# VH-VL binders against UPF0598 protein C8orf82 homolog: the designs that were tried, part 35

Target 1, 218 residues: UPF0598 protein C8orf82 homolog, of Mus musculus (Mouse) (q8ve95)
Amino acid sequence: MWPPSGAVRNLALVLARSQRARTCSGVERVSYTQGQSPEPRTREYFYYVDHQGQLFLDDSKMKNFITCFKDLQFLVTFFSRLRPNHSGRYEASFPFLSLCGRERNFLRCEDRPVVFTHLLASDSESPRLSYCGGGEALAIPFEPARLLPLAANGRLYHPAPERAGGVGLVRSALAFELSACFEYGPSSPTVPSHVHWQGRRIALTMDLAPLLPAAPPP
Below, E stands for the ipSAE of ESMFold2; O stands for the ipSAE of OpenDDE; V2 stands for 0.75 times the mean of E and O plus 0.25 times the DockQ between their complexes.

## First folded at step 14 (VH-VL; framework fv_ficlatuzumab)

Design x6 (from w3 with heavy chain G101S; at its last look DockQ between E and O 0.53; V2 from the best seeds 0.00; counts 0 for: pae E 3.9 > 2)
Fold by ESMFold2, look of step 14:
Structure x6 (fold): chain C 218 residues (1-218), chain A 123 residues (1-123), chain B 107 residues (1-107)
Amino acid sequence: as target 1 above (218 residues)
Amino acid sequence: QVQLVQPGAEVKKPGTSVKLSCKASGYTFTSYWMHWVRQAPGQGLEWIGEINPSGGYTNYNQKFKGRATLTVDKSTSTAYMELSSLRSEDTAVYYCAREPSWSGYRYYGMDVWGQGTLLTVSS
Amino acid sequence: DIVMTQSPDSLAMSLGERVTLNCKASQSVDTYVSWYQQKPGQSPKLLIYWASKRESGVPDRFSGSGSATDFTLTISSVQAEDVADYHCQQYKDYPLTFGQGTKLEIK
């Protein structure tokens, strides 16, 4: 019910515009075959996650809501086993991998491998953020004080599991909803200082900023 | 419409080799792993190995190391399993079975099987 | 190698009864288990994959459950056409291994 300031609407507009700026495919092309087995007793597959938290085969020609993976059991298995790629294979192009039985599933990202898509309500407890289509099975506590609006790209970030890089992207639709809760200082209309959440005025810590590179990793 | 066609029977003497065929039709041959599985009379199923037709990648059950060789001919959509140094214990029905090779469909099962070739090894 | 042990070895059921077939892995295979039906003189047919997902065209009376080491295949109302051997299979690690099978008969 708190009216958003003009700066809060301005931040939401910047966040909405910036989601369109990250569509490049200028990342180094690497040769692979889906289902390859160049090492004994394993199979290798290659995936891509976009800024909406949608998972695709890396070589899919169409990457949109219709063509993304939607199977809950698969998504939960994939993302619950995600870790940094220290396999010695494809580390520059695919910074993460998911180890699923016999499969090494390499992942590269438009922004972050964890993309928060929904805020899950709780009765009297703090809400949870769910990510990458996993519902309650891929959810963490919402920490409003640790929301990070990043001026360089106009996107919003939140803590994520350490195994998946420690910081995740808040998808644009959810970021727009949350931006209504931001408060700006009188001398800084482009970056909020506080968030209003459940009747509380909470100072933003900005402690995630050192974990984010200036540009997305290749 | 999707079919894996195998010859019905082969008879061989111990110490020889056999090359069993599996002709695929009705689907994109290179989109599926081909598995080979055998079943001795009255016994369970035993996995021999797998081949990915698009790249020729293979994985074998170590029990068959040095005796089994999996190959494909993409131009005829045919998979082959060669078994050398045959023994009477190799008498079994040999199946080919496909499994999707691309992760857009997560099929961890062998969804289509050939009818099997009965290999009899006796002197 | 991961050993898959099925029980019972065989059973006979009346039409319409609920049937539970068991499969135990010698170590955790997470949910990487499939079930096959093999009618006499025929090749195996996939029923269940990923422990619990029903393959297309398989009747609703078949269901799978379990994780880690203990898995079950349930037939909610057995029918005459269900007379077959049933095999579980793990695909967590190489080599792929099958259980020895359970023979289902009608009494």
Scores: ipSAE 0.387, ipTM 0.731, lowest interface PAE 3.9, mean pLDDT 86
Fold by OpenDDE, look of step 14:
Structure x6 (fold): chain C 218 residues (1-218), chain A 123 residues (1-123), chain B 107 residues (1-107)
Amino acid sequence: as target 1 above (218 residues)
Amino acid sequence: QVQLVQPGAEVKKPGTSVKLSCKASGYTFTSYWMHWVRQAPGQGLEWIGEINPSGGYTNYNQKFKGRATLTVDKSTSTAYMELSSLRSEDTAVYYCAREPSWSGYRYYGMDVWGQGTLLTVSS
Amino acid sequence: DIVMTQSPDSLAMSLGERVTLNCKASQSVDTYVSWYQQKPGQSPKLLIYWASKRESGVPDRFSGSGSATDFTLTISSVQAEDVADYHCQQYKDYPLTFGQGTKLEIK
C-alpha cells in the first residue's frame, strides 16, 4: 500500500504586483539636454503633458496653447507608443516613455499621461473619448459606468489604455459637461452614485478607485 | 535670413585630411541638429553624420570607419567636418544641413542646406 | 542599414502631366520619410517631411503619401521649373539613408 504522494500544488501565487499607476509625482529636477545622445544612434527628448492634455517640451518656459504640440501626426505617433518608463533612465522623473524611431521621448505629467479632451460623436451607439489632441486616432470607447469622480481632488477619471497606465484624466471642461449627467444621492451629496446616459440610469462602478493613489489622510 | 555658408572648393592629396566649415546665421545655432551629407559626381546623397551643437552629441555613419569627425564652435556658430585618410572616392560635394528637431515643432527633415563644398582628392 | 530604392531612375514628362515618383524602403520606416528637390548645380531643397507634410513655400502641386515601406511623391501638374533630381530619405533609424534619386526632365 504505497502512500499517495501528495502532489503539493505549489500555488505559485502570482503576486500580481498591483502596478500602482505611477503618479507623476514632482520628483527632483534631473539634469538633461534636449536632444542628448548618451548612447550611439539615439536621441533623447523630454516632454510634459498638462491637465488639459497639452504636450510640451519639458523645459519650455511658457506652457500654453501657443507653445504646445498640435501636429496630429506627431501626437498620434507619440501617444500611441506611450508606455511606462522601464528604461533605467529618468524613471523617477519621467515615468513614461515613447519610442519614436530613433528617439527616446521621456514624459512626465501633471496628473495622468492620458488626458481625455473630447467626446466624439459616433455614428455608432457608443461615443468615443478622444485624448491628448489625437482626435479620432487617439480615442477609446466611452464607458459612462466606469467614470470615477474623485472627491479628494475634484477630478474625473476614465479608463485609459493599459499601456499608458490604465487610468486617464478627464480634462476639467469635459468633466464639467459630463457632470451634468451625474446623480447625487442623499447619502453622498459630494460623490455621484449614478450617471444618466442616453436615457438610461447607470450605476457608477468605481472600479478605478484602487488604481488611484488614496487621498492623503486628512 | 537663415543661411549656411560653406567654402566653395578644397583640393587635397590622398592620405591627407580636410576640415570643412559651415557657418550658420539667422537662427539659434544650438537649437538645431547639424548634418553632413556628401554627393559624389552624378551620384545620390550620402549621410555622413550629425551633431547637436548644444551638447556636442554626435552620430556617425559607420561607413566612414571613424574617419569623419564633427565639431562645432558655438562662439562663431560654425560647424566643422574633418575627414581623414582621404581617397579619390572621397571626391564629392559636401553639404551641411540643419534639422529642426527640438524647436517646438517636430520638423523632421533637413530644411536648410549649405551651398556645398567641392572636395577634390587628387594625386 | 535601411535601403531606400527609388523608381524610376529617370523620366521625361510633358508640361502639365502628372508625375509619380516612388520610394521603397527595405523595411518599415513608418512615416519617417522626407523628399528633396535638387536642381542642377544647386543644393537639395526639402519638399515633404513626415511622408506627407509639405514644407513651407512648396507649391501645392507637390504631395507626398505612403507609410511603412512604400512612399510616393506626386506632382499634379509638372512645370518647367520642376526639372530636378528628387531624393527620398528615411530618418527612422541610423544611419540616415537616401534613395539613389530620380531625374525628372521635360520633354
Scores: ipSAE 0.882, ipTM 0.948, lowest interface PAE 0.6, mean pLDDT 92
ESMFold2 (binder alone), look of step 14: mean pLDDT 92; pTM 0.946

Design x7 (from w3 with heavy chain Y107S; at its last fold request DockQ between E and O 0.52; V2 from the best seeds 0.00; counts 0 for: pae E 3.9 > 2)
Fold by OpenDDE, fold request of step 15:
Structure x7 (fold): chain C 218 residues (1-218), chain A 123 residues (1-123), chain B 107 residues (1-107)
Amino acid sequence: as target 1 above (218 residues)
Amino acid sequence: QVQLVQPGAEVKKPGTSVKLSCKASGYTFTSYWMHWVRQAPGQGLEWIGEINPSGGYTNYNQKFKGRATLTVDKSTSTAYMELSSLRSEDTAVYYCAREPGWSGYRSYGMDVWGQGTLLTVSS
Amino acid sequence: DIVMTQSPDSLAMSLGERVTLNCKASQSVDTYVSWYQQKPGQSPKLLIYWASKRESGVPDRFSGSGSATDFTLTISSVQAEDVADYHCQQYKDYPLTFGQGTKLEIK
């Protein structure tokens, strides 16, 4: 009677490397030149996205509505190609990269690289969130249940394209509008539990919470 | 007024070198890429290379096999193209042209051209 | 290298007619295409960039369209001053390349 060789099922704990949403880490002043070509047949540019979803050159002295990029085609091209920076260059300072033709466009952000700016077709059955000034071309389905109010910083988040980090910031003005639909329970007066959308009471899932960096310990 | 000024003509012998100039005025020289494009008689346009005047970065069409050298003088806002080992086939009008780079407006294309320099390579 | 092929090589049109110039890329260039007008004895002038964006000062009768491999420059109503060679260019990848050009004449 040969003892049954217990096949130790090596449960390969696929350590789901919690793809911690790459936070826009601190601006270590990295040396660069706009339009540099460290390699043949390349141009490198360096960009910054603010909490309003405005795109700037990183070294712009003034960052305001006048100096931000507004060309729709450029914005669409830029953000549609946005991905985490794994190029081996400037990864710490510019955690995102957009490859646009001959250009390597390095991007850092204030909070998230995707910033939702407008709710499109709010009266329709299929509302969409537009981001970074891309209008209808840069928009995803609105999922009210997946809105994440973060008490730690007072900001509102929504799912974003996975290629762009999976979580987007809702700009303050839009967040304020959406906050009118929030329901607060007696157990948590600071964090809403439900959202009222199109006549329906919807529970907030809070499923994005693990993807956001934990608030620094007080 | 934004302008790129080039000499009218150059005549060279085969095997020699030529250095063409392009003087820029009316804009921030270091905020635009400078391109060089040539056009042989009755032919289309051919891209030679580009230079970023801010850092001196260059990209070349490999067709010229290193015969073309692009440089800039920031103090005079002048771009230069040197072409060595000249051949009869290098007879063409040579243009400099600027491209908006990083001025906060991402426009593509060569928006301002010089009048061109006719280079004649003859024995 | 990306090859840009223009068609036709030449055309003669009557004043006021609609002109259509075609440019085909050997591979996808997305929308990284420019169009230039070159009048006889003059330097090229930028007309269209990003396939469809009209350069400042260019008359509204000029329009660009297309994506990926097929691009078109249209003149809605051709004028006498539009006699020129027209060049398409791709700038998606190095080297930058131009089409062979299309010659537009007026009958």
Scores: ipSAE 0.894, ipTM 0.953, lowest interface PAE 0.6, mean pLDDT 93
Fold by ESMFold2, look of step 14:
Structure x7 (fold): chain C 218 residues (1-218), chain A 123 residues (1-123), chain B 107 residues (1-107)
Amino acid sequence: as target 1 above (218 residues)
Amino acid sequence: QVQLVQPGAEVKKPGTSVKLSCKASGYTFTSYWMHWVRQAPGQGLEWIGEINPSGGYTNYNQKFKGRATLTVDKSTSTAYMELSSLRSEDTAVYYCAREPGWSGYRSYGMDVWGQGTLLTVSS
Amino acid sequence: DIVMTQSPDSLAMSLGERVTLNCKASQSVDTYVSWYQQKPGQSPKLLIYWASKRESGVPDRFSGSGSATDFTLTISSVQAEDVADYHCQQYKDYPLTFGQGTKLEIK
């Protein structure tokens, strides 16, 4: 089994490890108190999103389907207001921030803050991808030509709102379903060249590749 | 069973101070915000401030900043609100109210209220 | 400060009637609104949060709606035990503010 790459530095606790995976050396533990208010008229909370698109309090001792946040209105509010963390607070450990009324909600991620979980209206001429448990309220047009399979980690990516990093992860179950639609070139058996979608053969653009970490040097 | 217990009444003269108590039970005191809200006779509700018991973080309605002080005693699960320089218009029922925030329940509503303490300020 | 203005100030209804209470914010509060019921001589009780979500144990006849600046609380079939003052409250920004209340009576 090929272990995950350790290319990312200085991000607190990214749970992308698998068996035999290595953690980044020198990961610094971040000190905070849930509900802290170091400045007047604000509250601060700290969150984590996993590779399945499940949202947790960052310090939750158990992170599984039972313990994730499920309330639709909360999830829609949280993710619709997500932006890069330029607050001057916790930027190294929590790259994203959701400003919800009185709350500064810091977010760190196993992979990407946007994780596509469902394909909506898949038989229509305008299918949509929904993310992070938000259903139609957190959904964008599906763009099969812009799917990016990344051989280095075996994951699939898709365009996401620019405010949330511009690229999102397709959760593994959905990625497996979509992978059946890929066509590989005879000279490149590990890199698909086309996707077959609703009777169309569509060339993959690969235009998201610059937004993701580069492959290890040759 | 979640409860917030407050004394029934206090009587004070103008210019003095009062320290009202709110004893919590049936839940993890340090995992919830505590609010203080007052209601003058026949009037609406007025927010005084809030405190996070785990770190002592407070936010006040500016109308009361400098007169109201919120504190907690974690060992007895008790919240306190002190109001100084009392005036007759401070006569009201004073409620403590709990708000879930980070205990895994993000309702943002004040879901449990004390019975209130009637503060009467008169000469 | 965000001002919450309720209307009407008071209302008398027959048993079983549908009642609609209004709350207007002086600026957008998104969906950061809660509603409280306060029966005579009692402390407030949370009914609705996030403009439209019922608190646990609140009867289905209570519903909330609205966004931005205009909010309503609806009681689909008024019961005798619904005689109370009803308060809306915004929690989008500090200070937290309540409407002045609406008194509901049975005719």
Scores: ipSAE 0.460, ipTM 0.760, lowest interface PAE 3.0, mean pLDDT 86
ESMFold2 (binder alone), look of step 14: mean pLDDT 92; pTM 0.947
OpenDDE, look of step 14: ipSAE 0.891; ipTM 0.953
ESMFold2, fold request of step 15: ipSAE 0.010, 0.368, 0.337; ipTM 0.584, 0.718, 0.710
ESMFold2 (binder alone), fold request of step 15: mean pLDDT 92, 92, 92; pTM 0.948, 0.948, 0.947
OpenDDE, fold request of step 15: ipSAE 0.892, 0.891; ipTM 0.953, 0.953

## First folded at step 15 (VH-VL; framework fv_ficlatuzumab)

Design y1 (from x7 with heavy chain W102Y; at its last look DockQ between E and O 0.11; V2 from the best seeds 0.00; counts 0 for: pae E 11.1 > 2, placed apart)
Fold by OpenDDE, look of step 15:
Structure y1 (fold): chain C 218 residues (1-218), chain A 123 residues (1-123), chain B 107 residues (1-107)
Amino acid sequence: as target 1 above (218 residues)
Amino acid sequence: QVQLVQPGAEVKKPGTSVKLSCKASGYTFTSYWMHWVRQAPGQGLEWIGEINPSGGYTNYNQKFKGRATLTVDKSTSTAYMELSSLRSEDTAVYYCAREPGYSGYRSYGMDVWGQGTLLTVSS
Amino acid sequence: DIVMTQSPDSLAMSLGERVTLNCKASQSVDTYVSWYQQKPGQSPKLLIYWASKRESGVPDRFSGSGSATDFTLTISSVQAEDVADYHCQQYKDYPLTFGQGTKLEIK
């Protein structure tokens, strides 16, 4: 009576590759030319978004309010099509890609590709967060409970479209405004536990915390 | 003033080649794509190709089957279009036109046109 | 190739009338459409880009609209100086393509 050979169920550990939110810190200066056509019928451009949500050409010498892109239609077109860069090109340096017609628009960011700039309809039952200068066209529902203050860098985050990495930065000015609604407990004077919104005391969920690096990149 | 200047006319025989010029002035030549578009008499516009003066990258309409060659001289801010194996059907006004590319302003479309060069291909 | 079809081929309008020019794409071109005015014996002039954005210096009587496949150039009140061929263009994909043009005349 030969004992039955135990079928070793190879538990394929599906290594859930923790989609670590691709940090925008592509340090390696990659060589490119704006408007390059490495392949026929293509144009490639390279962009940078700062912590204020301003979009620049990556190689712009000056990155300020004057030199940023301001055209609403362009910004809407650009950011509405933003996705992680899996093109096989510049993925490390430009972790995001926006396909706009015949153009491949590679994007790197200072922190997050989505930067929330304005709270729209704050007095309404359905306030929205606008991002990257797109006004109403680039806006998502505001979820005060899901605000994530990160003590490590002093920045505030909010859920963003999944296609754009799922986490957006709240620009400093807006973060400051929202911070007035934060409740700090005696046990954690640096990290709020609650937000007061529209007369309600709401606990912060901190659900975005796993998606953010605990330490700023060195 | 932003201008694209082209020669007025060229006359060529079938089977020969022509090199048309487009001199740009009044703007940063390398910050705009240069397009070439032709228009046969009484016909619509036909796109030939484009060149990025910065880097010399080109895209062509396959209809020209490699007969068109776009080049630029950055030193003189001049774009060139060479068309080989000329045929009578190549008789047209040839325009150069710029498209904003990377000047910090993304306007799509050809915002400045040359006055065109009439190419006549006749035996 | 994306085919741009304009309609009508020609039209004659009275001064002050509203003019509507149509351009249809064979496939979706999103909003990557431009309109050009070409006066007799002149080079084309950009009027509209991004389907609806008016180029600098273009009179307010010109407006563009549309998305996907159907686009319109409107002249709210046609003027004598508007006598021209009008061309639509797609720039979504290569090769760039133009419509066959619409000739606008004044009665």
Scores: ipSAE 0.885, ipTM 0.950, lowest interface PAE 0.6, mean pLDDT 93
Fold by ESMFold2, look of step 15:
Structure y1 (fold): chain C 218 residues (1-218), chain A 123 residues (1-123), chain B 107 residues (1-107)
Amino acid sequence: as target 1 above (218 residues)
Amino acid sequence: QVQLVQPGAEVKKPGTSVKLSCKASGYTFTSYWMHWVRQAPGQGLEWIGEINPSGGYTNYNQKFKGRATLTVDKSTSTAYMELSSLRSEDTAVYYCAREPGYSGYRSYGMDVWGQGTLLTVSS
Amino acid sequence: DIVMTQSPDSLAMSLGERVTLNCKASQSVDTYVSWYQQKPGQSPKLLIYWASKRESGVPDRFSGSGSATDFTLTISSVQAEDVADYHCQQYKDYPLTFGQGTKLEIK
């Protein structure tokens, strides 16, 4: 269920930083050129998503709120076509790929490619979580029973579309707000057992744990 | 507003070089390819090459490979085309034109063109 | 190089007539064809991309069709402001190539 603390943090940081920070001894640096064309009529681009759900060109010199992509149509197109990278190209360094027309858009992540940023009010039965700056166009039903708090890194996860890896990160500010709803059992003071949501006490399923690389398989 | 600004004219002698500029404004410079296309008086359009401003990756029409050099300055959002060993048959209007690079299933045409620079190569 | 051959080289039409301009590729370019309008003294303006998709702001009287090697640009009811050269262009393979153009005039 719950992975050891150090392994989870190191794995997430290594994956999120593999290209940008990998100038250390013994680490092969993957090279690329933005817009490269390894085959006729194919163009390749390289992107990075941080733990706040902000999308950047991978080689951007500044990565902050001012420099991130904000165009709603682009973000919706990019993330709605995201899939695990099984293209045979750059798979180790860029685990995800967004196929947009004749473009192969490689994505690496600080943690997960889907980062939930807002809990949206809905006309439907339950609220929705929006991710990666897409508002309601990139949103899914909120499932409080399936929240996965990970004691090792203090991060919170939620189901995400299967094509985008099946599990997404809840950004830290939102995770902090939701953590106030957790109930901890006496046998597990660092692992909550329940969430209190809208007047109901809901047992956490922990069914996302096998989908995380640092989580033990069931 | 989206705009590509080029100087109006250049006059050069055969055997020299020219470096033409194209200043982009009103859009994210690194999200679009920049193309260079020329048109001799009374003739059709001829593609010279393209550059991706983010990484500097280029593709050239083989007819110009070795004479044409495309570069960008990201800090000023300016694209450049240098043409060396000029001849009188290089006399033409030289256009820059952008193409979306990151918009998947968006326009694959050159959707915004500069007004062109007339290059005259004459003694 | 893929050669794009336009026909006719020029034509003169009466106002309100239907105009059909042709463009033939020397090999299949699938649907990677665009059409440009170039009015006298001006730079080209994108009309059609993907063989048939109208660019934003282009009047409905312009339409494109075709695939593989044979492409057409149609003006359903020609107007005085349509006097221009029209260029087709393929962007399937490098180098990108344009047709030689068709000159449209009003008679």
Scores: ipSAE 0.006, ipTM 0.492, lowest interface PAE 11.1, mean pLDDT 83
ESMFold2 (binder alone), look of step 15: mean pLDDT 92; pTM 0.948

